# Miniprotein binders against Glycerol-3-phosphate dehydrogenase [NAD(P)+] (gpsA): the designs that were tried, part 12

Target 1, 321 residues: Glycerol-3-phosphate dehydrogenase [NAD(P)+] (gpsA), of Methanothermobacter thermautotrophicus (o26468)
Amino acid sequence: MMVTVIGAGSFGTAIAQVLSWNAEMVRLMARRSEVVENINRTRENSAYHPGVKLRDNIEATLMDGSVLEESEYVFMAVPSGNLRSIVRSMNSSLEDKKIVSCIKGIEHPGLKTMSSVIREETGSRTVFSISGPNFADELIRGMTSGITVGASTRYAREIAGLLKSPRIILDHSENVEGVEFCGILKNVYAVAMGILDGQITGENHRHSLLTLCFREMNLILNEMGYGELHDRFCGFGDFLLTSTTDKSRNRTLGLMLGKKMRLSEDSTITIESLRSIRAIRELTEGLELPVLEMVYQTMQEPENVNLYIREFQERISRPEF

## First folded at step 3 (miniprotein)

Design TC2 (from TC1 with E19L W42F Q45L)
Fold by ESMFold2-Fast, scan of step 3:
Structure TC2 (fold): chain B 321 residues (1-321), chain A 85 residues (1-85)
Amino acid sequence: as target 1 above (321 residues)
Amino acid sequence: SQELKKAIRELYEAVWEILYALEEAMKSGDPTAIKELLRALFDILRAVRKLMKALNTGDPEKFRQAVEEAQKILEEVQEVLKEYE
């Protein structure tokens, strides 16, 4: 079978490498001709993964819907802000395709998941998602990674076959949008852990607050009807990865906010975090979410972070029995 | 003095935002983005040097000019950062 990956960025390249072990041919689509030429000539996408040799059955091309006809599966790995325009340029070629979203994010202004945007633009009835603790640089090097496949059982098995590797551990859920939503929630709680880690670095402190963050994440997942995902790779696994590692942009944003740094209102990560928080607050009206509230207050007024942490600490220390 | 403290704070914030954007641009291997972000970083360093020089001369006019230059550089840097979102 032929598989196409749309987006030759860091994750797109890594997933193409994974897929190449199980597919006869992987087509990797890039926006820029220099990226296409370099991959096809050198067997490396040195721009994203210097020193990693791509398998011979990976062929790079420019983004072009006309060459999708021979592919059964299409993996979407473009920036969330560009997804709708890219899909629109190819939508008639994508209607009959099995499409897997690898993108974590919410669309503005609709606040829709990436699978929802794909479904709207293409009319495809077979749109799926994957998510988990799977940093591209580790995935491409064959380091063990966990992935949740969001698909009905039949298609989950097909996708699992494409991702099959001794170094890839899979679990699954039929809740396609729930798998994506976990990626949004984990980013908010990664910011929270960044803020809190900036205060006291003790192990009891870190793990007690990490527990409260995950508990609140579970409360939101239950409210949304996604409670089953809490112990999946997209839930617990990805939450832990992004909340405890220095590689996480969201955790580092939190650390900066904890140091009273006011970031530009134009910052992409700040815009994304505020969008996520506002969406969660609307979807979970009536729930008490002290961690999310502390993040929200701190993002609006980082100079008052010590006040917001003190108020948060006082609230969470009240016995619930 | 309040203007200097504000300028230093804003330059510090811009450095962190540029470093973030640079790491992402280096991962994506976008040479145009890398070049523009590196230029923005060097512009901030130049602004810091001008502010330090103005402080050493004790000339109020040169100091005002250095603060204005720093603010213009910050505006330009913020526009570059928006482009690579």
Scores: ipSAE 0.000, ipTM 0.115, lowest interface PAE 22.3, mean pLDDT 81

Design TC3 (from TC1 with W16E E19W Q45Y)
Fold by ESMFold2-Fast, scan of step 3:
Structure TC3 (fold): chain B 321 residues (1-321), chain A 85 residues (1-85)
Amino acid sequence: as target 1 above (321 residues)
Amino acid sequence: SQELKKAIRELYEAVEEIWYALEEAMKSGDPTAIKELLRALWDIYRAVRKLMKALNTGDPEKFRQAVEEAQKILEEVQEVLKEYE
């Protein structure tokens, strides 16, 4: 089986390495010729994974739909903001492909997940997703990682075969969009935990609030019809990873906001976070989401974080019974 | 004061540059770069806190010490950025 990964960034390179153990050949598509030349010449994508040797059956190419002919599966690992234009440039070649989204993002306006964008642009009937606690640097080094496969059972088994490794633990759901939505929610709640860690000390406090964050995430999942995902790798596992590690961009953003540091509204992480929050608010109109509201207020006016945390604590300290 | 505003502004400007470098380091999975850039972010945070505290105490000597510390941290942060840019 021939497999193509579109996007030779950190995650795209890591997933290509994983897939290379089970596929006959993996094509790794990059936007820049320098990246292609570096990979094919040195067996290394030094810009993203210095010191990691890529398997011989990985071939790098420029992004070109004409080389997709023999690939049955295509894994999409590009930045969410670039997905639509990339898919449009290759959509005639992607129409009959089994496409797996590895991207965590949502369009706003439009409220479309990445798999939805792919279906809309390509007309493909076979669009899937994967997500979980699977940092690229650990994944490429063969360290144990968990992945949820979002696909109907038949295709989930095929995808599992491509990802199979003694170091990869798999679970599954037929809720393709739900698996993606878990990735969006966990990023917002990672910002929340960062804000809280920036303001308040104490392990009891930290873990009580982590529990409330997960509870609120679960409330949103239930409202959207994705409740079954709460205990999957894309749900609980990825939520914990991104909320508790210094490697998380979103948790780091939260820490800075919690310390009253205002980043540019032009920064990519700020734009992504605000897009996610606005989309969630629109999709969950009528729900009381105190954690999400605290994050939203803090992102708008980080200088007032003390006030927003005090108001948040007042709201959550009222017993439900 | 004008000195305080300038120091805080320069520290926040450095945050944007560190953030860009940190995003690149996180994409590349470079644990050494991530660690150094995160330390630089926390150093800036501590410098800002010291400046704010010095302003609140009204002690001219503590204010001068805080400004000097902020300038030293800014210089060290700029050296880290040169390595990753």
Scores: ipSAE 0.000, ipTM 0.313, lowest interface PAE 12.0, mean pLDDT 82

Design TC5 (from TC1 with L38E W42L Q45W)
Fold by ESMFold2-Fast, scan of step 3:
Structure TC5 (fold): chain B 321 residues (1-321), chain A 85 residues (1-85)
Amino acid sequence: as target 1 above (321 residues)
Amino acid sequence: SQELKKAIRELYEAVWEIEYALEEAMKSGDPTAIKELERALLDIWRAVRKLMKALNTGDPEKFRQAVEEAQKILEEVQEVLKEYE
């Protein structure tokens, strides 16, 4: 089987390495010719994964729909802000392809997941998703990782065949968009944990608040009809990973906000977080989401974080029994 | 490397076929089918582990032996699958 990965960034490179164990050939598409030449000459994508040798059946190419003819599966691993334009540039070549989104993001004006954008632009009926606790640097080094495959059972089996190894643990859901939505939610709650860690100390406090964050995430998943995903790798697993490690940019953003540090409102991560929060609020009107509200308020006025955390603590201290 | 890729791909394809057959056998309550399919699944995973170990040795002969063993196990497993559709 021939497989193409569109996007030779950190995750795209890592997933190409995983796929190369099971596919006959993996085409890795990059936007810049320098990246293509470096990968094909040195067997490394040094800008993202220095010192990691890519398997010989990985061939780098420039982004070009004409080379998609041989590929049955296409994995999308580009920044969410670039997805629509990239899909449009290859639309005629993607219509009949089985497409797997590896992207975590939501299109705020349309409130659309990445798989939804792909379906809209290509008309394809075979659009899927994967997500889980799978930092690219660990995934490419063959460290044990969990991945949820979002696809109907028939296609999930094919995708699992492409991803399977002794170091990859897979679970499944037919809720393609739900799997993607988990990736959006976990980023918001990672910011929340960062804010709380910046102000509150103590292991009991931290883990009690992690529990509340996950519980609120689960409420949103249930409201959206994705409740079954809470204990999947895309749900609980990725939530824990992103909320507890210093490698998480979203948790680091939260830590800075919790210490009353203001990031530029022009910062990409700040813009993305605000878009995600606004989209979630619009999708979940009527729910009481004290964690989400605390994050939203703190992002707008970090100098008042102490006030917002006190209001949050007062709200969550109400007994449920 | 091409022989390795083919062997690993065929083993994972067989894993999927066995897992599907095993799920069906469990639903139907066929204890003989369940036992035979579980054994086949274990054999495939042992073959995968042996292939992965051979990759870490850098020894072409051990690698070739592991590929041959994997192909033999795959053939045996395919015979079990034919019996269960």
Scores: ipSAE 0.000, ipTM 0.088, lowest interface PAE 22.9, mean pLDDT 81

Design TD1 (from T0, 14 letters changed)
Fold by ESMFold2-Fast, scan of step 3:
Formats: sequence, structure tokens, C-alpha cells
Structure TD1 (fold): chain B 321 residues (1-321), chain A 85 residues (1-85)
Amino acid sequence: as target 1 above (321 residues)
Amino acid sequence: SQELDKAIRELYKAVREIWRALEEAMRSGDPTAIYELEEALLDIWKAVRKLRDALNTGDPEKFRQAVEEAQKILEEVQEVLKEYE
């Protein structure tokens, strides 16, 4: 079996390395020719994973639909903002492919998950997702990671075969969109934990806030029909990883907002976070989501963060019974 | 307390400068810059947490160590920033 990974960034490179253990050949598509040359000549993608030797059956190429012909599976690992244009440029080559989204984003307006965008642009009936606590730097180094495969049972087993290793723990769900949505939700709550970091007095406080965040995430998952995912790697596992580690850009964004730092309106991270929050609010209209509302208000007016934190704290401190 | 105030002020200044550089690196699509700047942000946040922890414990030794570590991290971050200005 030959597989292609579209996107030679940090995660794309890491997943290509994982796939190379089980696929006959992995094609790794990069936007820049210098990345292609670096990988093919040195066996390293040094800009993203310095010192990591890529397996010999990984071949880098420029983005080109024509090289997809022999690939049975295509893994999408590009920034969410670029997905539609990339897929559109290759849609005839992708129509009959089994496509796995590794992207944790939502398109707004339209409130479409990445798998939905892929289906719309390609007409493919075999579009899947993967997600979990799987930081690229740990994944590529063979550190044990958990991954949820979002696919019907038949295809989940095929994908599991491609990901199989003693260092990869797998679970699955048939809810393709739900697996992706978990990745969107966890990022919002990572921002929340960052904003609240300055208010945390001890570990009891930290874990109480994490409990409230996860409870709210579960409320949203249940409302969307994705409640089964709460105990999957894409649910609890990835939520906990992203909310508690310094490696999370979303948590760092929250930390800056909590310090009243006003970010550029052109900030890519801020735009993506706001897009996700707006989409969630539209999809869950009528739900009381105090954590998400605090994040939303803070992102709009970080100078007033202390007010929004106070309002949030007063709301959560009142007994529900 | 004067030394603590200075260290914290310099760390937050460095955070803003690194974030600005990171935004530029992301817009230009420079993966090497993105990687190095993200590492620098991570180092700064570790220093901030260590200073906060030392302050909370009231231990003069932990405080001294945290300030020294913060100053070393600031030096390293300034070297990264020079490369991406």
C-alpha cells in the first residue's frame, strides 16, 4: 500500500514517519522545494524535527495531484485555513481516495468541519479523521501516543493497520465529525485555562477548573450527538494534554490574554480561536456555557479580562443545588 | 522585591517581542523561526512559573535560583530575537 501525506509541517512529518512502518511507501507533500530537497537529501525535515532521521520509504514531493494516482489513503495535515484551496486544486485526483483529516479546525461561515470541506470539494464518500493526545515532536520520536480513529469499523481497521505500532494506542468511533470537533473544543478550553492561570491558588483549584471545563465540553458534545467521545483519546485525553502543558499555543494565547496583552487583529492563532468559538456558539445556541463565554468576552476585550474572570468566578461559585 | 519586579517586567517584555516575531514568522511561513520562537515562549513561561512558585513559598534560596534562571533565559531569548529581527 502506498499512502500520501499532504502537508510536510510538524504533524505531517510525524504522521508520515508513523505510517512508514506499515505502508510500502509514504509520499510527503510539501509547499516549498527547499523542504523537499532537505528531506530527500538528508533524511531530515530539519526545520520541524531537527535530529530525527526519516525512514527510507518516505519520499518528499511538491504539492501535485498527479502523484496521488497510486495512493489508496491520503492524510491531510495542512493548516485549516489552507485546506479548501489545496483540496480544490486536487479535487479530481482526490475523488476516489480514502482521505483522513488530521486537522483540528472549523470553517466559518458555514460551520463546516475539515472532513465536511473535503467531502464538499472532492465528492469523496470515504473521508475520515484522527485525533488524540499526539504532539508531533513526541509522536515522531516514538513516544507512546493515543489516537482516536474516526471511521466506520471497516475503514477504522484499515487505518489502524497503517498506524499500528507498540507505541500507538488506538480507539475508534464511527463519528468522523465528532472526533474532529473534540480537537476544536479542547483548544477553546486550553485558552480558558491559560486565561485563568493567574487566578489559580493551588492544585485543588486547578483541577476544579479543569473539571468545569471538561464538564462544559461534555455538555457541548452531548448536544451535538457526540457524547460517546468523552472517554476517547480525542476527548478526555487530548483535552487534558492541551489544557495542562506549556507546549500548547492555545494555552499560551490564554496566558497572554490573562495579562491584558492586546494581540493583533491579524493574529493567525487569534483568528482561528475566534472562528472556533463563534462556530461553537452558533451550534449550541441556548446552552449556558460560562467558560466559553468568558473566553469569548476576553478575546474581544482583553483589557477587561479581570471583569470577565470575576463574573465567571461568581457564576461558578454559587451552588447548583 | 525590586529585583523580582525587574525580572518579571523583563520577562513580559520578552514575551511580547517573541509573540510579535512569531506572528511575523507565521505570516511569512518560516518553519524554522516558528519552531525556535515557540521554544523561546515555552522557556519564558517556565521562568515565570518558577518565579511565581518561589514568591509563593517565601524561600530566599528558591527566589535567588528562580531569578538567576530567569536572567539566563532572557539572555538566550535575546539571542533568538536578534536572529529574527
Scores: ipSAE 0.030, ipTM 0.565, lowest interface PAE 6.7, mean pLDDT 84

Design TD2 (from TD1 with W19Y E38W W45F)
Fold by ESMFold2-Fast, scan of step 3:
Structure TD2 (fold): chain B 321 residues (1-321), chain A 85 residues (1-85)
Amino acid sequence: as target 1 above (321 residues)
Amino acid sequence: SQELDKAIRELYKAVREIYRALEEAMRSGDPTAIYELWEALLDIFKAVRKLRDALNTGDPEKFRQAVEEAQKILEEVQEVLKEYE
């Protein structure tokens, strides 16, 4: 089987390496000829994964829909903001393909998941997703990673076969969009944990609040019809990874906000975080979400974080019984 | 290229070191350290974005300039990190 990965960025390169162990050939599509030449000549994608030798059955090409004829599966690993234009450039070549989204994001405007955008632009009826605690730098180096496959059972088994490795642990769900949505939710709750860590250092306190954050995430998942995902790698696993690791930009953003630091309006991480929070608020209108509200207020006015945390603690300390 | 390989590898290493130093500074409540370390982190993210953008444009001159800027940022970041060893 031949598979194609569209997008030779950090994650696209990592997933291509994983797929190369099980596919006969992996085509890795890049936007720029310099990236294609670098990969094919040196066996490295130095811009993203310096020092990592790519397997010889990975062939880099420019983004070209005409080359897709022999591929049964296409993995989409491009930035969410570029997805629609890239898919449009591939002509009708994608309509009959089995497409797996590896992208964590919501389209703005429209508030559509990446799998939804792919279905709209391609007309494909076989669009799937993968997500989980799988940092690209660790995944490409063969460090153990967890991945949830969002697909109906038949396709989930085929995709699992492509991802199979002693170092990759898989679970699955038929909720394609839910798997993607978990990746968006975890970022908001990582900011929340950062804010709380910035104010309080007790471990009992920290883990009690981490539990509350996950419970609120589950409330949103249930409202959206994705409740079953709470204990999957895309749910609990990715939530924990992003909320507890020093490698998380979102948790670090939260730590700064918790220390009353207002970041530049030009900060891309702040812009991305606010966009996600606004999208979630719009999608979950009518829900009582004290953690998300505290994050939203703190991002607007970090100098008042002590007030927002006090109000938050007053709300959560009221017994539910 | 080997220059790109080295620059990006060093930027990734610096990110990890800054995260550790920043978290320590935040817990100690040193506003100056927090600000300097966060600024350094944002500078690295900006350098990485410029390198990717230059690579995507295919302009060798812009790419060379982006690599030079990344190297200067790495020097500044290493001085900040050394201060908080």
Scores: ipSAE 0.000, ipTM 0.273, lowest interface PAE 12.6, mean pLDDT 82

Design TD3 (from TD1 with R16L L42F W45L)
Fold by ESMFold2-Fast, scan of step 3:
Structure TD3 (fold): chain B 321 residues (1-321), chain A 85 residues (1-85)
Amino acid sequence: as target 1 above (321 residues)
Amino acid sequence: SQELDKAIRELYKAVLEIWRALEEAMRSGDPTAIYELEEALFDILKAVRKLRDALNTGDPEKFRQAVEEAQKILEEVQEVLKEYE
């Protein structure tokens, strides 16, 4: 089997390395010729993973639909903002392909997941997703990672075969969009834990609040029909990783907001976070989401973070029974 | 602690500068810049964690050591940032 990974960034390169153990050939598509040349000449994608030798059956190419001909599976690992244009540039080549989204993001104002965008642009019936606690730098170094495969059982087995490794733990769900939605939710709750960690110091207190964040995430998942995902790698696992690690840009954003720091409106992470929050609020209108509301208020006015945390804590301290 | 909050804010200002420099390095495809800036980012975030841990323990000696380490790391990161501004 031949597979193609579209997007030679950090995650695209890491997943190509994983896939190379099970596929006969992996095509890794990059936007820039310099990246293609570097990978093919040196066996490294130095810009993202310096010192990591890529397997010989990985071939880098420019983004070009014509080279998809022999690939049965296509893994999408491009920035969410570029997905629609990239898919449009090669839509005829993609319509008969089994496509796996590795992208975290929602298209706003449409509130569409990445798999939905791919399905809309290509007409493909076989669009899937993967997500989990799988930082690219650890994944490519062969450190144990968990991945949820979002696909119907038949295709989940094929994708599992492509990802098979002693260092990859897999679970699955048929809720393709739910797996992606977990990635959006975990980022918002990572910001929340950053804000809270910036202000509080007790371990009992911190983990009690982490529990409340996860419960609110579960409330949203249940409302969307994705409740089964709570104990999957895309749910609990990725939530926990992103909310507790210094490697998370979203958690770090929260920590800065908790110190009353206002980021530029031009900041990519701020734009993405606000877009995600707005999308979630629109999708869950009518639900009482105190954590999400605290994050939203704090992002609008970080100088008032102490007020928003106090109001949040007063609300959550009322007994539910 | 006012002093701790100020130290953490200065580290976070460096984080924002690193993120901006990383976005530029990624656009230009500069692998050495990306590597050095990611190392700097990791060092500064580790310093923030140590400062927060010192606050949690309430140990004055641990706090002083964490502040000294953070100042040293901030200086090293500022040197890296000057190269990639």
Scores: ipSAE 0.226, ipTM 0.694, lowest interface PAE 4.6, mean pLDDT 85

Design TD4 (from TD1 with Y35E E38Y L42W W45R)
Fold by ESMFold2-Fast, scan of step 3:
Structure TD4 (fold): chain B 321 residues (1-321), chain A 85 residues (1-85)
Amino acid sequence: as target 1 above (321 residues)
Amino acid sequence: SQELDKAIRELYKAVREIWRALEEAMRSGDPTAIEELYEALWDIRKAVRKLRDALNTGDPEKFRQAVEEAQKILEEVQEVLKEYE
């Protein structure tokens, strides 16, 4: 089987490497010819994964729908903001393809997951998702990673075959959009843990608040009809990874906000986080979400973070029984 | 190029070291350390972005300038990190 990965960024390159162990050929599509030339000449995508040699059955090409004919599966690994335009440029070639979204994002306005955008633009009936604790740098190096496959059972088995490795642990859900939504929620709660860690120390503190963050995430998942995902790799696993590691940019954004630190001029992660929070608030009208509210207020006015944390702590200190 | 591969590898290593130091500084509430480490992190982020853009555009002059800038930033960051060992 030939598979195509659209997007030669950090995760796209890592998933192409994984897929290359099970596919006969992997086509890795990049926007820029210089990236294509670098990969094909040196067997490395040096800008993202220096020192990692890509397998010989990975071929880099420019983004071109005409070369998709031989691929049965297409893995989408582009930035969420570019997805719609990229899909539109190729959609006649994607209509009959089995498409797997590797993208963690939501379109706002419209409140559409990436799989929904793909279905809307391509008309494909076979659109799936994957998510889990799978940092690209560890995944490409063959370090053990967990992945939830969001697909009907038949297609989940095919995708599992493509991802098969002694170092990849798989679980499954038929809830394609729910798997993606977990990725959106975990990023917001990682910001929350960063803010809290920036203000208060102590292991009892950290794990009590981490529990509250996960509980609130579960409340949202249940409201959305995705409750079964809480104990999957896309749920608990990815939430835990992103909320507790120095490698998480969302957690680090939270740490900066908790300390009232300057943000970069382009603040891309802040814009994406605010978009996600606003979307979640709209989708969950009427729910009491003290953690989400604290994050939202802190992102609007980080100079007042001490006040928002005090209000948050007063709310959560009331007995639940 | 060998220079590019070395520079990018060293930048990623420095990013990991800065995040570890920054995390500790944030937990301990050291505002001077937080500010210096934050600036170092964003300098490296900017250098990585420039290297990525130069590689993507295929301009040899931009590529050379990006590698030189990355090496300079690495030297400055290593001095900052030495302070927080």
Scores: ipSAE 0.000, ipTM 0.205, lowest interface PAE 17.1, mean pLDDT 81

Design TD5 (from TD1 with R16Y W19E E23Y)
Fold by ESMFold2-Fast, scan of step 3:
Structure TD5 (fold): chain B 321 residues (1-321), chain A 85 residues (1-85)
Amino acid sequence: as target 1 above (321 residues)
Amino acid sequence: SQELDKAIRELYKAVYEIERALYEAMRSGDPTAIYELEEALLDIWKAVRKLRDALNTGDPEKFRQAVEEAQKILEEVQEVLKEYE
């Protein structure tokens, strides 16, 4: 089986390496010719994973739908903001493909998950998702990682075969969009933990607030009909990973906001975070979500973070019994 | 340093070789091979973390200790790999 990975960034490169153990050939599509030449000449994608040798059955190429003819599976690993334009720039070769989204994002306006965008733009009936505690740098180096496969059982088995490794633990859900939505939620709550960690010290504090963040995440999952995902790798596992590590961009964003730093409005991580928060707020209108509200207010006015934290603490300290 | 970078690259090469051997051991159902290869992987990742810590702290003594430990672990891992070739 030939497999294509669209997007030769950090995660795209890592997933291509994983897939190369089970596929006959993996085609890795990059936006820039410099990346293509670097990979094909040196066997490394040094901009993202210096010192990691890519397997010989990985071939890099520029993004071009015309070379998809031989691929049965296509893994999408591009930034969420670029997905629609990238899919549109390729010819209709994607319509007959089995497509797996590796992207954690939501479109706003429209409130569409990445799998929904792919279905809309390609007309493909076979669009799936994967998500879990799987940092690209650890995944590419063969460190144990957990992944939830979002697909009907038949296709989940095929995808599991492509991802199979002694160091990859898989679980499953037929709820394709729910698996993606977990990735969106965990990023927002990672920002929350960053803000809180930046303002308050203590182990009791940290674990109490992690509990509240997960409870609120679970409340949203239940509201959306995705409650069964709470204990999956895409749910609890990825939530913990992203909320507790210095390697998390979203947690670092939170730490900076907690220090009253206003990041550039054009920053990709800030744009993606705000898009996700606004989408979640719209989807959950009427719910009392004190953590999400604190994050939303802090992102709008980080200079007032002390006020927002005080109001948040007052709300959560009132007994509900 | 170049020596530290070389040690890290050699450890990552060993990881890929062990991953392949582990995958084949899992397919064949060899519990002894699986155990020994998993232990080798753990040792490699401990060495990698120590090397990354040395790089991040900039402590010359930690650099020396991390490189020495990585070289010893790499030798042990190569013996395990040779057994399961």
Scores: ipSAE 0.000, ipTM 0.103, lowest interface PAE 21.2, mean pLDDT 82

## First folded at step 6 (miniprotein)

Design B0 (from B3 with K32Q R38E K53E V79E)
Fold by ESMFold2-Fast, scan of step 6:
Order: structure tokens, then C-alpha cells, then sequence
Structure B0 (fold): chain B 321 residues (1-321), chain A 105 residues (1-105)
């Protein structure tokens, strides 16, 4: 079986490596010709994974819908902001494909998950998702990773076959959009933990706040009808990983905000975080979400983070009984 | 050593971001330039994460200098294509990067 990965960034390269163990050939599509040349010549995507040799059955190509005809599965691993335009450029080639979104993002306005955007642009009825505690650098090195497959049972088994490895642990849900939504939520709460870690010390305090963050995440999942996902790899697993490690860009963003540092307004991570927060607030207007509110206020005015944390702490310290 | 490996990861991201900026500055296509700038920002964020992991103020300063160069290149592209709104936004980002560099000097 031939599989195509669209997007030769950090995660796209890592998932291509994983898929290469089970597929006859993996085509890895990159936007830039020099990336294609580097991968095909050196067997390495050095900009993202220096020192990692890609398997011989991985072939890099420029993004081109005409090359998709022979692939049954297509994995989408591009930045969420670029997804719609990339899919539009090759939608006629994608309509008959089984498409797996590896992207953790939401389109705003419209509140559309990445799988929703793919369905709209391609007309494909077979659009799925994967998510979990699977940092690209660890995944490509064959370190144990957990992945939730969001697909109906028939397709979940096919996708599991493509991802099969002694170092990959799989669980599944038929809730494609729910799996994606977990990835959006965990990033927001990772920012929250970063902000809190930037201002407050102590392990008891840190783990108490982690508990509050996960509890609020569960409240949102339940409201959206995704409560079943809380203990899956896309839920608890990815939440815990992203909120507790210095390897998390979202947690690092939060830490900087907690130290009153403004990041570039047009950085990809800042744009995605704000988009996610606005989308969640819109979807959950009836809920009291003190953690999300603190994050939202801090992202808008990081110079006032001390005030927002004090108000947050006063609110959460009031007994709920 | 582990520290040397993280420094190497930092340098790789810095080199890639610089290359993306050079491509963005030279392209005559506005859409391609915007795409390259967006990719450069993502790579620069990764570099800053590595600098933070090392706890090295000099590397963190270098990461902020890269963000300054990204914003400056975006400003030049915006001016070239007459995007006044983006030009003003890029100037504000450059100002922020300078403030962060001062704190780390």
C-alpha cells in the first residue's frame, strides 16, 4: 500500500517514518523544493529532525494532487492555517481518499475542526483523525507514544495497521471531531499551566492547579458531548504531556506570559492559541470556566497577569460546597 | 553531551529560520512570502523552546534576535506590497523583540 503524508514539517516527517514500517511506500509532500532535495539526497529532514535517517521507502515530492492517484490513505500534517488552501489546490484528487487529520487546530470564524474543513473542501466521506501524547521528536526516534484513532471501527483497524509498532500504543473512538477537540483543549490548558508556573511555585500547588485544569477540560468535553474521551490518549494523556513538560510550546508560551513577556502577535502559536480560546468561549458561553477566563485575560494583557492570577486564585479558593 | 545536543537542535532551527527569511525576502510572490514568514515563526518558536530548556540567556537573546529579523523581513515585504496594516503590526513586533533583548543583555 502506498500512503501519502501532506506536510514535511516536524510531525509530518515523524508520522511518515512510522507509516514506512507498514506501508510499501510513503510519499512525503513538502512545500519547498530544497526540502524535497535534502530528504531524497541525504535521507534526512535536517531542519526538523537532524541526525535521524528516514527509511528508504520514504520518497519526498512537492505538493501535487496528481501524485495522489495511487495512494489509498492520505495523512494531513500541515499548519492548521494553511489546510484549507492546500486542500483546495488538490481537492479533486482527494475526494476518493481516506484522509487522516494529524492537525490540532480549529478554524475561526466558523468553529470548524480540521476534519470538517477537509470534508467541506474535498467531499470525502472518509475523513478521520489521530491525536495523543506523541511529540514528533520522540515519535520519529521510536520512543513509546500513545495515539487515539478517531474513526469508525472498520477504518480504525485499517489505520491501526498502518501505525502498528511495538512502541505505539493505540486506543480509539468513533468520535472523529472529539479526538481533534481534545488536542485544541489541551493546548489551551497547557498555556494555563505555563502562566501559573511562571508566577507560583510549589509541587502541591502545581498539581492542585493541574487537577483544576483537567476538571475544567472535562466540563467542556461533557458539554460538547465528548466526555468519553477524557481518559483516552487524546484526552488525559496529551493534556498531561503538554501541561507538564518544557518541550511544550504552549506551556512555554504560557510561562512567558506569566513573566509579563509579550510574544509576537502574528506568531503561529499565538494565533492558534487565541483562535482556540475564542472558539471554546463561543462554544461554551453558558459555563463558568475560571481557568479559561484567566488565560484569555492574560493573553490580551500580559502586563496585568498578577491581577488576573490574584482574581483567579480568590475565585478558586472559595469553597464549592 | 545532552546539553550539546540541545544546542545543536537550537542551531538547526536558527539556520532554517534564517533560510526561510532569505527566501521570503527574495520572492516576488506575496502569498509565498507570507507562507515562508509563517513557517519561519514556527521554527523560531522551536528555537526559543530549546533556548529556554538550556536556561541560557545568550541563546534566548539570539532567539529574540531571530524574531526581530522575522518581523523586520515581514515589514519589508509588507512595504513592498503596500500592506500598511501589516507594516504597522510588524513594527510593533520589532519593538517588543528589542525590549526582550534588552532584558537579556
Amino acid sequence: as target 1 above (321 residues)
Amino acid sequence: SEKEKIVEEFKKRMEEAKKLLEEAAKTGNREQAEELIEEAWEIAREARDYAKELGDPELERQAWEMEYEIAKTHFEIAEKFGDKEQALKSLEIMKEAVEQIKKLT
Scores: ipSAE 0.000, ipTM 0.160, lowest interface PAE 19.4, mean pLDDT 82

